# Designs tried in a protein design chat: VH-VL binders against DNA-directed RNA polymerase V subunit 5C (NRPE5C). Part 14

Target 1, 233 residues: DNA-directed RNA polymerase V subunit 5C (NRPE5C), of Arabidopsis thaliana (Mouse-ear cress) (q9m1h8)
Amino acid sequence: MEETMAEEGCCENVESTFDDGTNCISKTEDTGGIESKRFYLARTTAFEMLRDRGYEVNEAELSLTLSEFRSVFGEKPELERLRICVPLRSDPKKKILVVFMGTEPITVKSVRALHIQISNNVGLHAMILVLQSKMNHFAQKALTTFPFTVETFPIEDLLVNITKHIQQPKIEILNKEEKEQLLRKHALEDKQLPYLQEKDSFVRYYGLKKKQVVKITYSKEPVGDFVTYRCII
Short names: E, the ipSAE of ESMFold2; O, the ipSAE of OpenDDE; V2, 0.75 times the mean of E and O plus 0.25 times the DockQ between their complexes.

## First folded at step 5 (VH-VL; framework fv_ecleralimab)

Design b5 (from a45 with heavy chain E103D L105M, light chain S92H; at its last look DockQ between E and O 0.01; V2 from the best seeds 0.00; counts 0 for: pae E 3.0 > 2, placed apart)
Fold by ESMFold2, look of step 5:
Parts: structure tokens; sequence; C-alpha cells
Structure b5 (fold): chain C 233 residues (1-233), chain A 121 residues (1-121), chain B 107 residues (1-107)
């Protein structure tokens, strides 16, 4: 029970992992259960979220149909096969891992197994856990033992992509230099900007951290475009 | 409430054998990972080995100085952890503690009071 | 082969703040745990995951970890704080590693 990876960084070559054996030419609709549909929806939203965060995501994964999903993963998908591992577009050495958790209560046992499994994966810089159950206090604390931030999403929050089914303004994340230039230009301190809470669904979707500033452009066409800036708290 | 009590320490000659026991109470022993940690007189703490819960594989791991000579086992029906020590050396002289790992990863939240093992001619 | 280094001793005046260091290569990427041991007694966990406190441990005990150094801080030192203190990590290439221990003397 060691790391049995083909290469260092088992998350390499996302295209070959998920393009292989999809059987996309099978258009016959399967009579799958509600379980496979929930995984399909959540997994598709996760890919869209990762692309929007700047990760390299294969278009085939974004356009996969429920029928095609069921042909590859079955009516009751094996959770480990659902995992997503993709590199950051701007720095391909950095990868994110998405893990789909089971329905049993999540305890330290689950976190220990994952911690050991990834212990020699070079290049991982972030992880997302998709939850179907409560994560107890000790399991939540154990997430801090990872050398990078671990985010959690209840699967219910991924059944619909919020960016596609509500109108939203244009969002741009400022880097450190852009933030400093903004504050100097308007003679402001960052604490004087309006806030967005880190629990906000938009903040969570883009994985934004405290002290980051976002530029929000509203296209309210009767009135015209206007811009505001907000700081994550 | 939660307790670990070691027993079986004593005087033994080099090359001899000894078996230590650790009686557990006040918690679900079968779910815990159990460790042995030793402390030579006047010295610091040294990890000896671990046994995982049976549901997590029941496997053992040992520090290099004791590998091949010491064996950790558990009897979940008796809530008891064991350390079988063979081919004892004078440098094995120490107080031996049993310690629990459960709710905190890689930390030892409950310790026994220890049992002294003296390896001397 | 991973090693942790602690000073042999630290002295603190009653009511003052003591700081005990634990040095290791890239220790800031590891979770550090701290134990208090009084003479003739078993160790007691006082800090886990760098900075978290078990229930029953006074808020005077705190911890930090960054770079190559972790630090146990004991504010408002009391006579009962006089003990040996050990840091500990799990290193998956070396199983469990303890520092050599620091004797805290309260004057």
Amino acid sequence: as target 1 above (233 residues)
Amino acid sequence: EVQLVESGGGLVKPGGSLRLSCAASGFTFSNAWMHWVRQAPGKGLEWVGRIKSKTEGGTTDYAAPVKGRFTISRDDSKNTLYLQMNSLKTEDTAVYYCAREWDLMYAFDIWGQGTLVTVSS
Amino acid sequence: SYELTQPLSVSVALGQTARITCSGDNIGSKSVHWYQQKPGQAPVLVIYYDSDRPSGIPERFSGSNSGNTATLTISRAQAGDEADYYCQVWDHSSDHVFGGGTKLTVL
C-alpha cells in the first residue's frame, strides 16, 4: 500500500486520463440512477469551475453528456475513477486534485488515508473535496495537516453552475501590483474598500482568499457600465 | 476515565526476551492506533513502533534500532496492546510507554505511566 | 534521518513569558506537536498541529511554526510549568521524530 503512480505527479496528462475509453460515440440513453446523475452534474460543474480558475481543462470533459458519462463510469460510479487532476495553465508544474467522497460520515480515518495516498505526489498545490456527508470536527482540523489549502464543497452546491444560470457582472481578480496601484491612485487603504465575505458563493467558486481585491464591472445597459472594487474578508 | 496501564517490565540479561502489556480502558480500543515510545534513564523520548486498527489494515511499523527484534500485537477482545522484545541489548534499557493515536493525526493524546525494562548483566 | 533540535534548557522568571524552540529542515511544512513531562510522570500533549490546544490545557500555552523553526510559548509562567518539553513530528520518510527535550526552569 504505497504510491503506485506511473510517474511522479500522478495527476499528469489529464487529456489521456479522461479521453481514453469514454465511448463518446455511444448515444444510447442509459437508465441510470439518481446517484450517477448527481455525480455527472457535480463533476461537470467542477471541470467548469477549474477552467474558470485558470486550470487546463479538456473540452471533451466539459461537453460530456449524461449518456456518455454512464457509458464510461457506469450506473454506480467508482469514486476513485471520478477524480480530477489538472495543471494550472499559467504554471503547468502546479496541479489541483478534486476528490469525490462517499456517503459515510467523514472522520479522521478518511483524511489519514488521503494524506498517505498523496504524500509523494510532487506538484500538487491545492485540493478540493466534494462531500456527501458531514465532516466531523477532528476531520476538519486534520485538513490543516496538508501542505496546501484544502477546500470542501457539499455535492449539492455543485449540481448547478452558478455562473451559467444567473446573470452576473464581469469579474477580474487584481494581482498584488494592481491592488497597490489602485490604492495609491485613489488614496485609499484596503480596509476602506467595500467587502465580500469569504463564505460568499462567488468567492468560493473562484477560490478567492482574504485580502484579494476584485474588480466588478456591471453591464446595466439602460444606465451603462460601471465599476466597483471589493476586498475579500 | 481514559487510561493506559503498562506492565511486564523487569530485569533481563542481554540476549533475553520480555513481553510488555498495555491495558486500555475508557475508549473503543479497537478503533485506535497504538504506539510504543521509550525513554532511556535521563534521556529523551524515542518512538519504538505502531500498530494500526484492524479496520485500517492492522499493520505494524518499527523504528530502525528495533526492527526485526520487536513485535507489536493487539488483542481487541481484551483491550490489550503487546510488545514482544527479543534479542535484548543494554541500549534497550528504558521506561516503555504505550500511547494512543485516534482523534488527532500523528499526535499521542493519551499515555500510560510506563514500565521499566533494564537490560544488564 | 530527520532530526529536530531543541535547546537543552530555558529559564524564565515567574510571571514572564518562556519560548522554547524546535528546529528542523523545512519544519514549517510539517505538523508539530508538543508534550510536557514532569519528573516521574508520563508526557502530556499540550499543543498539536502547530498551534492548537487540547481541552484542559491553559490558554497560556500557545505555538507557532514557520520556516525552519517551531516555537512553544508559555505566558505568565507558573511554578507548575517547570518540566521537560518535547516537540514531535511525523515524517513519512522517517516515522515519528522527537526533539531532544528542553528543561524549563521557573525562577
Scores: ipSAE 0.404, ipTM 0.712, lowest interface PAE 3.0, mean pLDDT 85
Fold by OpenDDE, look of step 5:
Structure b5 (fold): chain C 233 residues (1-233), chain A 121 residues (1-121), chain B 107 residues (1-107)
Amino acid sequence: as target 1 above (233 residues)
Amino acid sequence: EVQLVESGGGLVKPGGSLRLSCAASGFTFSNAWMHWVRQAPGKGLEWVGRIKSKTEGGTTDYAAPVKGRFTISRDDSKNTLYLQMNSLKTEDTAVYYCAREWDLMYAFDIWGQGTLVTVSS
Amino acid sequence: SYELTQPLSVSVALGQTARITCSGDNIGSKSVHWYQQKPGQAPVLVIYYDSDRPSGIPERFSGSNSGNTATLTISRAQAGDEADYYCQVWDHSSDHVFGGGTKLTVL
């Protein structure tokens, strides 16, 4: 039971008096620069997400630099100008709207005001709300009053595109026939497939629905392509 | 409103033929997988067959009791599903429902009101 | 062929909870759907994928599926819930299979 006394090595306080008058450059935190950067990142990720969901996205919006973004929208962007409205590639009559919400608490009143504001938009079949504040339960319930699906994303979830940080797997959503063929081929039930939860960030990014099956292809050099299938649950 | 309306039911003799129609409205019929389900008087539901969308091959499948006698077809330009029934038997007596399969799901979310087929001598 | 077994009838007192079972081999690995059929009417989907409700179906309707038995649960039974109930699955060999149906009586 040898109590090895760990010697407290006295690190001598060398008082080196270096008097160097380093001017406290007051970091004027360009607070305006941070906000515009957040919106730039979130909006860019939103366009990437919409592209990957099969919407028609202008490549110029995807290639927009922060400087160009600030030139167009300013350091304090108007939230209404940040809105994205794009058609589905497969059905140009169907449009999705992305709305950037303010920092104020989202209430039923806020949701109703938004509903009135967008009521004149023809062909909306989906909406994404980018949130900077928490939504209360009543406001969430009020979203169900829209005639189309409303998705919510905290702005923080859009600051980074999750698909760029993962070895960019190729994702393919199986159609119903392809799903059935897969299940028949392997004598599997849909519940026997590996699953992804609806709350998964990847599932949310791609807007995948329950009971969809996705083909995920990982390219690993030099081994080649690895293919897996997952069912959304 | 999403609706299915069956027609063409009636009385037929054993060995006879009958063609049922199902008119679809309120949805993109061409993308839907469509089914026929029947119910004999005082009995349960029995799946008859299906037709897939043309975009997904347009293939048909049939229940064993009707295989080789019944043919399912569709006219997407008319939003109409058909069931050609040949060599009818007394046991084919039923209300015949057309049903839409739920998207990516093997559930039937929309049903017609059915049409009665009576096979009797 | 794949088969689904349901009780012929279930009775429930008004305001009580009804449970209708559907049994099949490894049915827990399958997605189960439930239909309500009132006399002289077409079937109505009330539960899909074991537990999901279509729009317009009351929260009183719920479903579960595990092992060899799926269950439709109707809480706070109402007189309007009196109907025949059918379970349904998809099977690789039999395609779509219905249970024999259960008559629910509300007392």
Scores: ipSAE 0.703, ipTM 0.922, lowest interface PAE 0.7, mean pLDDT 90
ESMFold2 (binder alone), look of step 5: mean pLDDT 93; pTM 0.950

## First folded at step 7 (VH-VL; framework fv_ecleralimab)

Design d1 (from b2 with light chain Y49D; at its last look DockQ between E and O 0.74; V2 from the best seeds 0.00; counts 0 for: pae E 4.7 > 2)
Fold by OpenDDE, look of step 7:
Structure d1 (fold): chain C 233 residues (1-233), chain A 121 residues (1-121), chain B 107 residues (1-107)
Amino acid sequence: as target 1 above (233 residues)
Amino acid sequence: EVQLVESGGGLVKPGGSLRLSCAASGFTFSNAWMHWVRQAPGKGLEWVGRIKSKTEGGTTDYAAPVKGRFTISRDDSKNTLYLQMNSLKTEDTAVYYCAREYEWLYAFDIWGQGTLVTVSS
Amino acid sequence: SYELTQPLSVSVALGQTARITCSGDNIGSKSVHWYQQKPGQAPVLVIYDDSDRPSGIPERFSGSNSGNTATLTISRAQAGDEADYYCQVWDSSSDHVFGGGTKLTVL
């Protein structure tokens, strides 16, 4: 009667605690309005995002200090003055508008009012709404009535630039040629690549589209670099 | 308005040559991957070839039946796509469409109205 | 070479649902696109990436793709839906491949 001791292999669930690095906002006694600091951070990140998306951004906007920002916009900035309108580098006739929304609930009425307000903007091909409140389903549906793509970002998502996070793997966005070469080289379909959802913060930051492919390089000492590819779905 | 307009079709003898043009408007042509697709009378659609954007190397690919005889080129300054057809055969008789590749999807979202090429003795 | 097979013709009664199939080896692993072509007109993209609709295409048009068969579904068929329909894929060895086309007749 040989008692085969079944060694229960303790699969230690390495809970990769994604330490949400949100906490390193040093509590500097910001004697200035919390609101102005939020808008400064969000606006700065928005400019960085637009630059990284290929828009023409003035370097002075990227280097603006909080003090300078407050000098220009005050402690309670007017939302309309915070707006960003910049052309695409590859096509200066195409402009993107960034609109900062108030703390009030965003309604269909609010969206329609915005639509009327921006209707005279020539060359507008995209818009980003920075939200301080939740948008209801009806307001979301009303965004589809714009003649161009409208993206929404909670202001909290723009307080920190996700691309500057120290623990982020190196990400490279493949062009169409590089994607095709990858697929040919490995005899793969794009559906056979691991997926990255359109809702992913990185995908949203870069404004990546469905079926784009990203190269992700993880550097882990001593094992070396691990490369993976993901397709946007 | 986004538009493609083909021109240069006509009657040609076997062994002859013809050059088609496709004028693009309403979009950034220089960034687009452009294709030729043909349709023989009463037949289905057949992919002819493509040219990539110049920023991505501007390389060309061709379907086997036209390889070595047809050449695709582009002039981004004129927003124009070309198809040079040499050593034409009777089986090359078709309406030739230019088409834009749709973003990253390997689909064709914009088509011209086509131009008829007739190869006959 | 990669090949796509479509039925030559499909008939549907007015207001009924038409289904047009496109068969290919492991086509479910590919993205399938569908084009409508009316007589004397250029093709129009009606479905891309199996099931997505371009702007301006009615919700009556839908697509699915699994296994070896993709399907274009046209609900509440209208007389204006009478056309040739082509499926298309990209293949790493064959590049762009079209099906043979299906003539849809609305009765």
Scores: ipSAE 0.810, ipTM 0.945, lowest interface PAE 0.6, mean pLDDT 91
Fold by ESMFold2, look of step 7:
Structure d1 (fold): chain C 233 residues (1-233), chain A 121 residues (1-121), chain B 107 residues (1-107)
Amino acid sequence: as target 1 above (233 residues)
Amino acid sequence: EVQLVESGGGLVKPGGSLRLSCAASGFTFSNAWMHWVRQAPGKGLEWVGRIKSKTEGGTTDYAAPVKGRFTISRDDSKNTLYLQMNSLKTEDTAVYYCAREYEWLYAFDIWGQGTLVTVSS
Amino acid sequence: SYELTQPLSVSVALGQTARITCSGDNIGSKSVHWYQQKPGQAPVLVIYDDSDRPSGIPERFSGSNSGNTATLTISRAQAGDEADYYCQVWDSSSDHVFGGGTKLTVL
């Protein structure tokens, strides 16, 4: 049986608004309950991540409860229905697609099939793959053939939104002008800034690129804040 | 395909003026920092100036030899970069390239083919 | 003002390794970019950020940068590598700076 993503623009397939409500974690002990909870948590984190990256996200998606999620998608959600497609607020012509992958190993064939599924999607400028299985090295290389950035997240990394921890420092992302002004003010080159790894959870959450600079404000002691600048590498 | 095409070069007498255009296609021009780089005949590459994206201030910076004489502007609705050159000198004789800045590194990843400006009596 | 120095010319035998240097005060603290320019053509970015290759540039092009010297290395030199090569940096005081260029001759 062939399964295809929508052949039209991705915003047409965006999930409908759901009622807002207080989250009570509905626990189930069967396999369908565990699967639906994992997708719910990962999908909610993905929406929060996209909003924090500057995409236009419906507030109803951010406030959806587990019970409401299960009412719409069921205990064993169809992966195609979970897809997210939202425009960038600063340039609504640009859209990002989030695809929830199945449990089978991801191969070069899987990547090519995905490329074909989205080939009629004009305006797609980025894609995120939520993985439940390993990608071999050749499949990872095949992702570079897309004309835009493709990120991957193991679903386990999206079960908790890391930005909601109480002790998180304040993160401010500098644009190119702000970076240049910082460097000129201090007569610095970007290699002379402390580094932040591309693998860092916060770097991945915000989708930061190599050589971007972040301002980090730590509030550890009740004696002044500590501010540092770090360059992504 | 990503493309930059310069136009407007020609012969001008010293003290004269000339306006160059650079038509961009295949990328979001309004997000890009755009540059002019020149090359005198038989000589090396020389950075002329830059204009930043409007969302990041839209400001310009120039190399010392052209500051006060050259003006870079952009029209994002037409995907076009401009270089207005005034008070031209024979030393300004060069092929003028427009170039796109690569992401965050101040490298130039896309270049036009250039347009020749000759300043001669 | 910040300056970059390159040798005027470098010769290499066909199939051998060419090394083109770019010298500047504390250049190791800067990101160095390299361009290839063939006669009558626009420059082409061949190395950025010291050692990274843009898509489509052969693996035989590589780069390094340390101390006061950056080096472009072209292994298994081909006739088609004969060109002018420029290094370039951004400097916080001088803005964009190009080296004077090196003519690579393949014999």
Scores: ipSAE 0.253, ipTM 0.713, lowest interface PAE 4.7, mean pLDDT 85
ESMFold2 (binder alone), look of step 7: mean pLDDT 95; pTM 0.960

Design d2 (from b2 with light chain S31K; at its last look DockQ between E and O 0.02; V2 from the best seeds 0.00; counts 0 for: pae O 9.2 > 2, placed apart)
Fold by OpenDDE, look of step 7:
Structure d2 (fold): chain C 233 residues (1-233), chain A 121 residues (1-121), chain B 107 residues (1-107)
Amino acid sequence: as target 1 above (233 residues)
Amino acid sequence: EVQLVESGGGLVKPGGSLRLSCAASGFTFSNAWMHWVRQAPGKGLEWVGRIKSKTEGGTTDYAAPVKGRFTISRDDSKNTLYLQMNSLKTEDTAVYYCAREYEWLYAFDIWGQGTLVTVSS
Amino acid sequence: SYELTQPLSVSVALGQTARITCSGDNIGSKKVHWYQQKPGQAPVLVIYYDSDRPSGIPERFSGSNSGNTATLTISRAQAGDEADYYCQVWDSSSDHVFGGGTKLTVL
């Protein structure tokens, strides 16, 4: 009666603790207003995000220092002056607008006011709202009345560029042809790929849509690069 | 009750000056963007100009026909809007309405009954 | 300058539906407001933001805006609806712009 000891293989659940890198904003009491620094960081990240999404961004905006930013916009920037409007590199007729919202609660009235203000902007195909307050359900519904896609970002999400985090993998977006080739090569369906949720910070940063496939490259020294593909759900 | 009441209209000669007043009641006047709109006899409505709230900088804008001749001002302590009209022309003959802008909708929700300005030789 | 065009007059039979148009270049991208003005009276806001009604305005009044034309619709027209109607928009180059007005006659 040979008792076959079933080796319980300890599936070590590698809980990839996505360490919330939010803490490294060192409290350097820099003499400049906390507000101007927040807008500088958020605006810089917004430009980087737009660049990475394929929009035409001036390199001078990406290289702007906090001191230069404060010299241009002051310690209490006017929100309207912070707006970004840039064309898509592939189609200069298509523009995206980034709007920085105030600290006041965002209401339907606020959204409607914004809608009227931007109504004369020709070529807008997308908008990003940078929020400093919570948006109620009615205001969110009002965003759907715009003739183009509106994305919302809490300003806190833009204080740090997630793609610059050393521990973050390289993400590449597959085009339609590359996706089809990948699926054919591996005889896979979209459902067979690991998923990435639409609410994921990377998905939001890159403006990825459902059913898009991303190539994720992890650099693991000394083993080398590990590549995986994920479908946005 | 929310109300706007215009005053100061009358007969004036070409090249003359006139000052209109609009008294506001029943709402927080200091927060309101206020406008002047005019209507020539038997004609349509024509926007004249606006003054923003003090919190929004209190800046003024004018329609091209009145720019440089008309000045809009406000006294929030008196809940009063003003229209100073200089170098008046015959074509300035109209009923002048003060109106409140519905906040952030660019519509006029409250109107006065108007005051008639007649510019004639 | 931005311009709004309205018909000079529209007639409607009592109890029927009146439609007053306001045309402008890509007006559908703007928000249109409508005012009623009766003889010797100040204008009254009847529709704002294309289709919203102020408090006290009957449900018979409705608005739509698409393409190059906004429309004020007055269903079940009453004798008291006889008035001049003005459309209005805000434009970045022209600021506040009114249409020429439409006289509605109820027959």
Scores: ipSAE 0.012, ipTM 0.536, lowest interface PAE 9.2, mean pLDDT 86
Fold by ESMFold2, look of step 7:
Structure d2 (fold): chain C 233 residues (1-233), chain A 121 residues (1-121), chain B 107 residues (1-107)
Amino acid sequence: as target 1 above (233 residues)
Amino acid sequence: EVQLVESGGGLVKPGGSLRLSCAASGFTFSNAWMHWVRQAPGKGLEWVGRIKSKTEGGTTDYAAPVKGRFTISRDDSKNTLYLQMNSLKTEDTAVYYCAREYEWLYAFDIWGQGTLVTVSS
Amino acid sequence: SYELTQPLSVSVALGQTARITCSGDNIGSKKVHWYQQKPGQAPVLVIYYDSDRPSGIPERFSGSNSGNTATLTISRAQAGDEADYYCQVWDSSSDHVFGGGTKLTVL
């Protein structure tokens, strides 16, 4: 209790992407400031992810500072207030909901409660659950009872935005017409394209579905751009 | 269609108790966060307290002047919100509104007509 | 505790633009909501989250918020806009806080 030297060893084990000293501080006592920072980072990434998926996202949310976040939500945010609901830019009648789940284990009862909580939301066509705990397989199966796709992300996967890595190639998602033109032009079937697994971090970030095709552009200077196409499996 | 109707207001002496009801219709009451807001005669609006939906914990919060004296509860089977007011003071004299929170955004989009509570000797 | 200050009254000529201010320490870092209350009636939400309008509120109602001042703007003021107007925020120390209200008179 008195020796702080043991805590220094714990700080050395913190992963580099989030290693700002916050984990060491939170291990000792005050969880409020660190808790709000985790939610701020995850929520900001979620907004960026939704924008990149083609949803209409308010620029104010993308530029929100930690100080402003804490002014709106407090040091111990109420998770329900962190929810995000934004329309799809291409069809504003379709909306996506992002829900920040609590630390309780997620069970079938949790999924039933979620159905009740969203029962008044008209136009909802997709949902993302940000998880702080494990889902048992019955809860995972229960997610299929929603009339739309439900994705899950551990909050830890949203603390940094993976698309901001310097070495990442340019990724463009083909629409139905672009995919048809590509396949027709080369006399191909979609199973003849190279694959990306549906668990791939970029596939999950963009919410890509099986049989969608992405155009990947690698900029390798000075030799120029290299383009490849991949199909989600 | 969407409606909130308060009842139970009246005249009460200091130190007394009163229970207000708010009947809801036209929306799914069980998933709504519900508030009480009051307005002293000729004065501005003052927040009293909130209760969350049961599926989101059913927890309550209160403004400092009423903490420990007022209790908010809900009966989802009857679509009814309650405010139990104990140890009433003359400064509690007000029109009491029930209100629904707009989504999760701290704002109140549906209000009842209000019920007058007068605390006077 | 956190306080919001509004002028007691504002007058506007019919057809002109009214501006009602709500002042608070660093209110620009908060989200401001506005209510219209006509005599003997319940409040009606007219602006939420600084600048968004609920369904049924005309576009001539708009809001802004920066620094220490939020403003409700009512363009092309009509006789029916005559009412009391309240601003409201949430604050971690004071919870839900309302301004004192502004009586808008349309001349």
Scores: ipSAE 0.429, ipTM 0.759, lowest interface PAE 3.4, mean pLDDT 86
ESMFold2 (binder alone), look of step 7: mean pLDDT 95; pTM 0.962

